# Ledger of designs, part 2: VH-VL binders against Uncharacterized protein ycf53 (ycf53)

Target 1, 237 residues: Uncharacterized protein ycf53 (ycf53), of Cyanidium caldarium (Red alga) (o19887)
Amino acid sequence: MNRIRFISLILNLDSCDSNIQEYSRLAYVHDLNKLMDENFVSLLLIILKLAKNSKRLQPTYHNVYLFNLLKSYALSEIDGYVLGHFSRGFVNTLMHYKNAQYETLESLLSANNFFEANKFTQQILLELAGEQSKQRNWMYFTDVHSINHQSVSDLNHLWELYSQGNFGFSIQKRIWISVNKNWKKFWKKIGWINSNSKWLKYPGEFMWAVNAPPGHLPLFNQLRGVYVLEFIFDYYL

## First folded at step 4 (VH-VL; framework fv_amivantamab_arm2)

Design s18 (from a4c with heavy chain N59Y)
Fold by ESMFold2-Fast, scan of step 4:
Structure s18 (fold): chain C 237 residues (1-237), chain A 121 residues (1-121), chain B 107 residues (1-107)
Amino acid sequence: as target 1 above (237 residues)
Amino acid sequence: QVQLVQSGAEVKKPGASVKVSCETSGYTFTSYGISWVRQAPGHGLEWMGWISAYNGDTYYAQKLQGRVTMTTDTSTSTAYMELRSLRSDDTAVYYCARDEWFGELSPFDYWGQGTLVTVSS
Amino acid sequence: DIQMTQSPSSVSASVGDRVTITCRASQGISSWLAWFQHKPGKAPKLLIYAASSLQSGVPSRFSGSGSGTDFTLTISSLQPEDFATYYCQQANSYPLTFGQGTRLEIK
């Protein structure tokens, strides 16, 4: 029974309630550890390869997480062959992303290396904003107009999928709206300022883990005001 | 090329206020913050707080909260630090320093020359 | 607040010597530590940031190492212009805090 459920989750044939996503993560680890043998891991990977080729599989929080766990159980030569078809990254492969840097970002996110993933996300945004932003190593607020909508959407999607919906610009936008677009309440809710309304010191006081407050990552340079983040919320998401 | 130039020495009586200026050049003023650091005679360096040159957001050390105000004037690329209700133990050399951009991890890469503030009766 | 403690408080050395200065944080600060050189009548100067990154324009005889709570600044071949007071500073959390300073004196 549990094997059938794993097949359903991997193929996105079933849905899980997002308000229990943390509990679901623990349940996946428990069940995977009990059911995963060499043959079943190989079967799931082969099913994923077939689903990828048919273009019927769209990534979800659940199948991204489960795929990452499957990699740790992949021991056979056939497993290695199948994983070769996802060498660019699970989400990159399924979504046919065209930016080579997204492969590096996905690798960092899949390893839960959120600190380096955040730094790399900032680097991508600066490069997309233009040569002057990259050269001065920060985005002037007018430079955000140079970033195309699809790039912001792609970056957001990677952050959402590798954080079980806890991180990403879309999550930040929902929280911002939930506090009636009040910036100080927003910053408190996502954990960028403390209860005394004082900014956290980058990087040491920020939480580089998936259990950080919703919307905590990726970071944006809030010391330069809110225009760029507001523009992203209003026009790119 | 980057330069921070501070106002001249001040002598004040206890209870007075002092306002030190830090005029910057050689970079985009609104790209960085300015931290203020002081050193009392015979003592080490003490961080007082910082101000964002973009929007004027501030962070003050708890010991100085209520007595210090930091401001900026973008038209002159100048930062200011005002300290009120001066006491003899506020006698120090006051420095402004360009604070790191959020992602650089390179704090206080350029400093003003320092402003001696003497509080005596 | 994170307390920074430097050792020794003073050191006497000759030109050409190798000098080491240590800094200890009261809490873990990862690698978020900077070293400054301070001479009388002048502003402090950044030497090292992120524990081991040499600031542009600083001579290669200066190096930093360490992580967590224990950090070291090394001057591999002391020059006359290196006699100064050295400060470590944690950049992990607000408020930013400095060590008490280590005075490097001519022997």
Scores: ipSAE 0.172, ipTM 0.648, lowest interface PAE 5.0, mean pLDDT 82

Design s19 (from a4c with heavy chain S106Y P107Y)
Fold by ESMFold2-Fast, scan of step 4:
Structure s19 (fold): chain C 237 residues (1-237), chain A 121 residues (1-121), chain B 107 residues (1-107)
Amino acid sequence: as target 1 above (237 residues)
Amino acid sequence: QVQLVQSGAEVKKPGASVKVSCETSGYTFTSYGISWVRQAPGHGLEWMGWISAYNGDTNYAQKLQGRVTMTTDTSTSTAYMELRSLRSDDTAVYYCARDEWFGELYYFDYWGQGTLVTVSS
Amino acid sequence: DIQMTQSPSSVSASVGDRVTITCRASQGISSWLAWFQHKPGKAPKLLIYAASSLQSGVPSRFSGSGSGTDFTLTISSLQPEDFATYYCQQANSYPLTFGQGTRLEIK
């Protein structure tokens, strides 16, 4: 990949990433690293500033990856840009999210801290479901009706964007449908049960990394009720 | 106040079965699982298995598979552990402990007082 | 199965001493380790979880450290009620396994 194609990818915030192939992700990352020198980093900061003012407000996971890569270079120019324009988070800023909890979640996801991101996502969902769910530390099936559609969509979007399309409720729904809504086959395919159909030991046997099986994260209160997850799949996504 | 209260001491003959109960209070029973742990005299702690109070799913230690059954009764917030075909080396103090496979508490935070099971002829 | 080995098997100490107990896992377990205190005639008591997190209600003189395969439990200023047997337990994978125990006794 050349600079022109790279710049076009950054500016095209409407592009949909329908390709979940791991080799495609790796090739893109390899090309990015080849193009990164100090002059090019300066150019990318200007491009991100222009993209923020664009009418195209739908970021892609490629946009998220590039933003995180720029931050990783630990240059003062990048730090100044981030503090000035994206202090609330890249996706939060572009999507105009107003929820402070989404800022915390995005911070955890951008750091690849999937373990804490998972715990925090569960806390948000329980809180949105109401005081009884929060106190019990799990949702009764009737409690899910208290969660608005937009909140589930926003949480899913953050997980999908920060996992290169590998994680999120939408990914889990696609896999569930692909196994004809068979829960045991679903759990096996996303890696929650082993080859002997026994549940993995939380948290040690789960994979807290982006290369985990598709749909592996976020975890949900599956063993305390499939009804909540089924309701989310059928009505919210 | 979380409490786990176990049934009293048992004396059994080899080949018999024993069923130990663990009555819980002070929390939502179906939000947690129960692990069973035993300690033979002069030995360390040994994990026997785990049961979900929500749906009854179990995972037993391989050594005990086929001899142990764990159950729950949601109406009384009570967990049970039945061990069959008792041998003299099953003599131990048996503990129930609150456990969780998802969420905040994934370690044994509250334990029953223990039940001594003696297997002798 | 993951084997947990504690050292020493017993340690003699005086009130006010700093005591350290070690635990080694046969495989990497990240930070998924707990420490328990066990006194005769009583149930075990959770002291430390996730290798270094102090359980609510446990005195601050108890602390845990380590990751991967090597872990320590430290009591900074030993009190009379601390004489007990201490167990480490891995929570990384099934079956759950405990160390053999370290008996802390009066010198």
Scores: ipSAE 0.511, ipTM 0.778, lowest interface PAE 2.1, mean pLDDT 81

Design s2 (from a4c with light chain L96W)
Fold by ESMFold2-Fast, scan of step 4:
Structure s2 (fold): chain C 237 residues (1-237), chain A 121 residues (1-121), chain B 107 residues (1-107)
Amino acid sequence: as target 1 above (237 residues)
Amino acid sequence: QVQLVQSGAEVKKPGASVKVSCETSGYTFTSYGISWVRQAPGHGLEWMGWISAYNGDTNYAQKLQGRVTMTTDTSTSTAYMELRSLRSDDTAVYYCARDEWFGELSPFDYWGQGTLVTVSS
Amino acid sequence: DIQMTQSPSSVSASVGDRVTITCRASQGISSWLAWFQHKPGKAPKLLIYAASSLQSGVPSRFSGSGSGTDFTLTISSLQPEDFATYYCQQANSYPWTFGQGTRLEIK
């Protein structure tokens, strides 16, 4: 793809753009890396400024990947822009999230620190479920009713955007439905059990990288039953 | 307060079996697994296997496969480890430890006090 | 099986000293390594998990670092209660394996 076509694609990055929705994760990464040099990075920074000033319904994972790639160039102009406009995190800023925990989660996800991001996501869910869940350090199935629907959606959105569409409760729900809500087939498909239907041992046998199977993260403890995750799938997402 | 309390010391003859218990309290027993680790005198720590208190799944060290059985009793929140066909080199302190699958707590965060098993004629 | 090798096998140090203990895996284990303190007559105690995460209740003078095959446990300022044997343990794959231990003797 030429620069002009790619720039046009970037300028129209919103949830309604069918061209972006059809662009595969691997193809986007491949094309973007082929176009990256110092001159192109400067141009992308200008495009990012224009994108921030436009009204958008929701950023895409393409926006997030581009933003993270620009940050990786460690240019003072990019660092100054990021610190000045996105100190709370790219997605937190664009979506107007007001929760400091979401800023911490986004920081972990942007660093590809999926292990700590997973632990922190579980902590947030316990706190959202209420005092009883927080005190015992896990959620009774009845406690899930206390969680605000929007909070689960916000957490899912962060995971989805920082995994190039590979992770999140929404991705897990889609896979669950694709196996006719069969829990064992679901767990096998997302890589929580091995080919002999035995649970993977936490943490070492799980994959803490974006190339893990779709839906692999975030983890949700199935040893306490499936009800909480089922409720999240059927009622929150 | 989380506690794992093990049964007392055992003296066995070669060829006998021993069954060590690990009674737990202070947490929901079925939400965690239990690993068993032993230490022979003058040697390091050796993992023996683990059991899920939720669904009864087990995974045993290959060296002990066929000689070890791990079980749980949910009504008493107790885990058991039975080792059969005892040899003199099975003389060790045997520990149970709470194990975790999904990252809510640190692995092996609580241990029993240990049970000395001596195998001699 | 993944072999875990610790060095040194023993070390003697004075109160206030900085002590480092090294652990090497025979193959890559990413960051899936824990450190345990084991005192005579007591059960082992978890100090550090995932190579660098400090267990709740463990003094901040303990720290861990490393990834892949080479890992280090550091005690920044030795205290008398730190007399113990220290073990590393890989949690990458079954069977779980421990290092041979490093005995720390306070002078």
Scores: ipSAE 0.013, ipTM 0.564, lowest interface PAE 7.5, mean pLDDT 81

Design s26 (from a4c with heavy chain G103D)
Fold by ESMFold2-Fast, scan of step 4:
Structure s26 (fold): chain C 237 residues (1-237), chain A 121 residues (1-121), chain B 107 residues (1-107)
Amino acid sequence: as target 1 above (237 residues)
Amino acid sequence: QVQLVQSGAEVKKPGASVKVSCETSGYTFTSYGISWVRQAPGHGLEWMGWISAYNGDTNYAQKLQGRVTMTTDTSTSTAYMELRSLRSDDTAVYYCARDEWFDELSPFDYWGQGTLVTVSS
Amino acid sequence: DIQMTQSPSSVSASVGDRVTITCRASQGISSWLAWFQHKPGKAPKLLIYAASSLQSGVPSRFSGSGSGTDFTLTISSLQPEDFATYYCQQANSYPLTFGQGTRLEIK
């Protein structure tokens, strides 16, 4: 495949309409991996740095996947220098997030450590909900009114970007609406209950990988009711 | 102070049913599940199933499926386990235990005192 | 169903001894294993959860280790009150399953 055209599509430089969205997830991954050698890796890293410096680069699942892949192929001192420009995390750097917890979450997500990312997301939400929620280690539905709308949006954005669009509260909301807000059908579609409508045993029976069902992660404890997740869907997303 | 208090010992004939209760106090009943575990004389521990105190969802051990029913009464913070078509090998001490469902809290952290059910003719 | 096999089935020991009990799962269960102590006429008591996490109020002489399929419970410096039957339990998947138990007896 033509490297120049591929670079233009990745950086969304060809047109205002994103023709990069026409790549299927599998085709994008396949084509990108076929082009990976040390010279192309160095070139792509330099291009990403230049796009960042021009303030034209916005994070997309394509760019996040690319950057995460490039980290594993980076070999030269020049590669290390360029990666240093994204030391806070690719998305944190481009979005100018001012929260050390988001840097930790991005690190976990970029490592495909979804189990710890899920736990850390719950910890952030409890802390944002206030001292009482943190002390009891769960939220009453009334506690969610204390959470900043932007924080839920930022957490959701990180999950979406690092899952190639497969995870996040926004995708969970989309699926929930697609089943007419029927909770049992929703849980079945996202894989929280099995084909016999029985709850999976946490954490062992859940799938901690990007190829899990759409909306599978992050988890929300439904033991204490559906209201918190419903509130997040209706009021924050 | 968390407590799980079970109903008293019962003697039943083969073919009868038994319903054991587990009254809880000292915590928010609907925030946890209840598992049921039994031990036959001279044998080890056997998990029977669990129930969510929030929504009543259950999961039963396959060998007991069709003979066991677990229920809750939130007004009294009480869980129940009914076992039907009793056989002599159902003679056991039956325990309820507070259980995690969707959370990483420690499993089976509080137990009832046990209820001896004897099945004999 | 996941089979849990404990060894030994019984062990005789003296106060002050270091005792090791093992538990093997028929399938990988990550770290989702708990250890319980059971005495006649009493309810079982949780000692260890998530393979190595000590339950609040349990003496520090109890420790757990292992992951995947092989797990160990260790009692350092055995005390008189520790003579009991010990059970492992996998919490990875339904149905939950227990080992057959290890009976710890005074030598």
Scores: ipSAE 0.596, ipTM 0.819, lowest interface PAE 1.7, mean pLDDT 85

Design s28 (from a4c with heavy chain W101F)
Fold by ESMFold2-Fast, scan of step 4:
Structure s28 (fold): chain C 237 residues (1-237), chain A 121 residues (1-121), chain B 107 residues (1-107)
Amino acid sequence: as target 1 above (237 residues)
Amino acid sequence: QVQLVQSGAEVKKPGASVKVSCETSGYTFTSYGISWVRQAPGHGLEWMGWISAYNGDTNYAQKLQGRVTMTTDTSTSTAYMELRSLRSDDTAVYYCARDEFFGELSPFDYWGQGTLVTVSS
Amino acid sequence: DIQMTQSPSSVSASVGDRVTITCRASQGISSWLAWFQHKPGKAPKLLIYAASSLQSGVPSRFSGSGSGTDFTLTISSLQPEDFATYYCQQANSYPLTFGQGTRLEIK
């Protein structure tokens, strides 16, 4: 690729679902090394800042991925200035999220710390479900009714964007529907049970990486019943 | 508050079967699993398997597959472990322990008192 | 199956001593290791989980460390009630497996 095409991709002007997914992470970064110098990185970050201010940029996993990649090349004072405009997190800044915990979640996701991101997502959901859910550290099946639609959408959006479209409740819902809402087939397809239909040992046997099966994360404890996740799929997504 | 109470000691002959119970209280039974662990005299701890109190799903140690069956009765908040075709090397203290599938990563946070099963001719 | 090897098999110590027990996994288990204390006639008791997290109610003289394949349990100032057998357990993969135990004995 050339610089013009790269600018188009980061601004969502020439995005397609396969553009990023087809590259291995190492090969993609290596290819970009031929294009990346301090001036070009600074220019791209300034373009993103200007697009943010004009409200022309809606985050997609393509531009989130490219923004995270650009941060690894950022070395100048201009880079520091521009990155300061996204200090709350790229998606939090663009979407004007109001929950400070989403900043922590985005930080974990941007670092590919999926294990802590999963744990923190569960904590956010428990807090949104109410004080009793938070104190007992698990969500009683009726507590899910206390969570508003927008909060589930916001959490899902963060997971989807930081996983190249591979993770999130929306991806899980799509897979669940594709197996006619059969829970055992669903769990097998997203990799929560093995080929012998036995549950994986949490957390060691789960995959805490973006190349895990589609829908693998975030986790939801199905051993306390399927109702909470079913309710999220049916009413919140 | 959380308590796991096991059935009393058993003496069995080789070839017999034994069924040990683990009655729980002080928590929502269906929210946790129960693992079974045994210890033969002079030996270390050995994990036997796990059962979900929610849906009855099980996972057994391969060494015991075919001889062990774990069940639950939600009406009495009780877990059961049945071991068949008993051999002298099955002589052990058998423990039930509360287990979480997802959670704070603290396995076996509460245990039953143990049930001595002696297999002798 | 993941094999867990503990060393030493026994250790003699006096009240007030610092005691260390080690545990090695036959393959990487990240930090998914627990330590249990076991006394004759009693059920085992969880001390440490996730390699270094102290279980609620357990005295702060107990600490755990390590990751990957090599793990250590430390008792900083041994008390009379600490004489027991200690077991490590990998919680990474089914089947769950325990070390063979370390007997902590009065010197």
Scores: ipSAE 0.575, ipTM 0.823, lowest interface PAE 2.0, mean pLDDT 84

Design s29 (from a4c with heavy chain W101F F102W)
Fold by ESMFold2-Fast, scan of step 4:
Structure s29 (fold): chain C 237 residues (1-237), chain A 121 residues (1-121), chain B 107 residues (1-107)
Amino acid sequence: as target 1 above (237 residues)
Amino acid sequence: QVQLVQSGAEVKKPGASVKVSCETSGYTFTSYGISWVRQAPGHGLEWMGWISAYNGDTNYAQKLQGRVTMTTDTSTSTAYMELRSLRSDDTAVYYCARDEFWGELSPFDYWGQGTLVTVSS
Amino acid sequence: DIQMTQSPSSVSASVGDRVTITCRASQGISSWLAWFQHKPGKAPKLLIYAASSLQSGVPSRFSGSGSGTDFTLTISSLQPEDFATYYCQQANSYPLTFGQGTRLEIK
């Protein structure tokens, strides 16, 4: 890849470029490293700031990945100033999320801290379900009706963007449909039960990494019934 | 006010079966699992297995697979543990304990009082 | 199976003493360790979970620390009711496993 192509990808100017999702991280970093110098990093950050200010920048798998990579190359005071315009988080800033908890979630996801991101996602869902769910620390099956569609969509979007499309409720729904809505086949396919159909021990037996099976995260407790996740799949996604 | 109350002591001959009950109160039975733990005289604690009170899914210690069966009765908020083909080394105090499988990390926060099972010829 | 080894197997102490009990896992268990107190004729009692979280109703003189493979339970000022056997338990993976126990005895 050349510099113009990286600019196009980061800005999503070539909206038909689906091939970036198929790049291995190593190949992508290798190509980027050939082209990156201090001036090019600064240029890309300035372009992102300008695109943000013009309201023309939307978060995508590739520009989320590139932004996080650019932070590791940022060396100058101007780089720091530009990054300050995304201090709430890249996706939070672009989507104008108002929930302060989404900033914490994005920070955890950007650091690949999927274990804490999962715990925090569960906490956010309980708080969105209402005070009674928060007090008992689990969601009664009727509490899901208190969560608005937009909140589920926002949480899903964060998980999808920071996992290169591997994680999120939307990915889980796609897999669930692919097994004809068979819960046991679904759980096995996303790695929540083992080959003997036994539940994995939380948290140690789960895979807290982006290369886990598709749909592995975020977790949703199925041992109190499937109703809440079924409702999310059928009505919120 | 959470309480787990177990059935009384049992004396069995080798080859027999024993079924221990654990009646629960003070919480929503189907929201938690129940683990079974035993302690042979002069030995430490040994985990036997776990059952979901919601759907009846189980996971047994490999050493006991084929000999142990765990069940629940939601109508009475009671968990059961049956151990078959008893041997003298199954002599132990058997405990039930409330277990959280997914979500909270506080395992075994409430226990039954224990049931002594003696296996002797 | 993950093997849990406690040391010492027994310890003698006096009221007011600081007592430390250690627990070692045969493989990494992150922070997924609990501590239980067990008295003869009674059920075990949960003291500490997630290596360092004090269970509700447990006196503040009990504390836990550690991660990975090495863990400790500390009783800062021993009381008469604290003489008991203490067990660690890994909650990382099935089967769940306990240490052999540390018996805390009057000096």
Scores: ipSAE 0.560, ipTM 0.792, lowest interface PAE 1.9, mean pLDDT 85

Design s3 (from a4c with light chain L96F)
Fold by ESMFold2-Fast, scan of step 4:
Structure s3 (fold): chain C 237 residues (1-237), chain A 121 residues (1-121), chain B 107 residues (1-107)
Amino acid sequence: as target 1 above (237 residues)
Amino acid sequence: QVQLVQSGAEVKKPGASVKVSCETSGYTFTSYGISWVRQAPGHGLEWMGWISAYNGDTNYAQKLQGRVTMTTDTSTSTAYMELRSLRSDDTAVYYCARDEWFGELSPFDYWGQGTLVTVSS
Amino acid sequence: DIQMTQSPSSVSASVGDRVTITCRASQGISSWLAWFQHKPGKAPKLLIYAASSLQSGVPSRFSGSGSGTDFTLTISSLQPEDFATYYCQQANSYPFTFGQGTRLEIK
């Protein structure tokens, strides 16, 4: 791509339905590397800051990925100054999330530390479900009713954005519906069970990378029942 | 305090079956799985399989598939391991150990005392 | 199946010595390795999990390190109660597999 097209994509100005196709992570990296120099990096960061200040910037798969990558290219004092305006995290800053733990989650996701991000997501969900769930270290099926709808949406949004749409509860729900709500077909499709319908060993047999099967992350312990995840799918997404 | 208490030693003839029990206490039984591990005299540890105390889902070592059955009884917080078509090389001390499919990554944090099963003619 | 190989098979040491035991996996297991202590007539005891995490109640002289395929258990200052057989176990994938054991004997 050229620089103008790239800027349009990052600012989410290219909303044509013909562009609904998945933009490959590898193709994105290839195009990005061809266009990046110190001045273009600084220009993109300034544009993102200006768009944020004008309240015109919405987080997208593209601009979240670009912002994360731009941090590795940032070389100047001006770049550092601009990045300071997103110190709480790119998505947290743009969405005005109020839960301070989401800043930690975003940091883990932006570092591609999906293993720790998964653990921290489970921790947040337990805390949101209430003190009894936190103390027993798992969510009893009635505890899910205590979780704020918005909190589940916010967690889902972070996972979606940092995985180019590959991860999140919403992606899991879409797949679950696509297999007519059949739990074993769902688990097999998202890679939680193997071809013999046996559960993968946590954590070593799971894929802690963005190229894992769609819906692979975040994990939810189904061996203590499907009710919690079913409730999230039916009522919170 | 967490305890896993196993049934007593057994002597069996080749071709017979044995069923070892593992009674648990001090934790919520249905929140964990139970793995079974054996050790033949003069040999190392060998994993046999795993069972969920929540729903009874199992995963057996391939070499024992078809000969082993693991079950649970939630009313007594007890896990069972039955091994059929016993051979002399099944002579071993059999252990149950608390396991977690998902969680804190502390595999086999508590063990039963072991059950010696001797297969001889 | 993932094969686990320990070295040495046996080691003789004196109280106060620093002892190291190594464990090698036939394929990468990240950090999903546990160490167990086993004494005759007793059940195995978990010492280390996730390659380097010390189990609650285990003395700090025990430490684990490594990732991928090569792992080490270290006892920094051997005590009389430490003479036992030590096993590594990969927790990466089913079936779980153990090393053959390293027997720690009084010198």
Scores: ipSAE 0.486, ipTM 0.764, lowest interface PAE 2.5, mean pLDDT 85

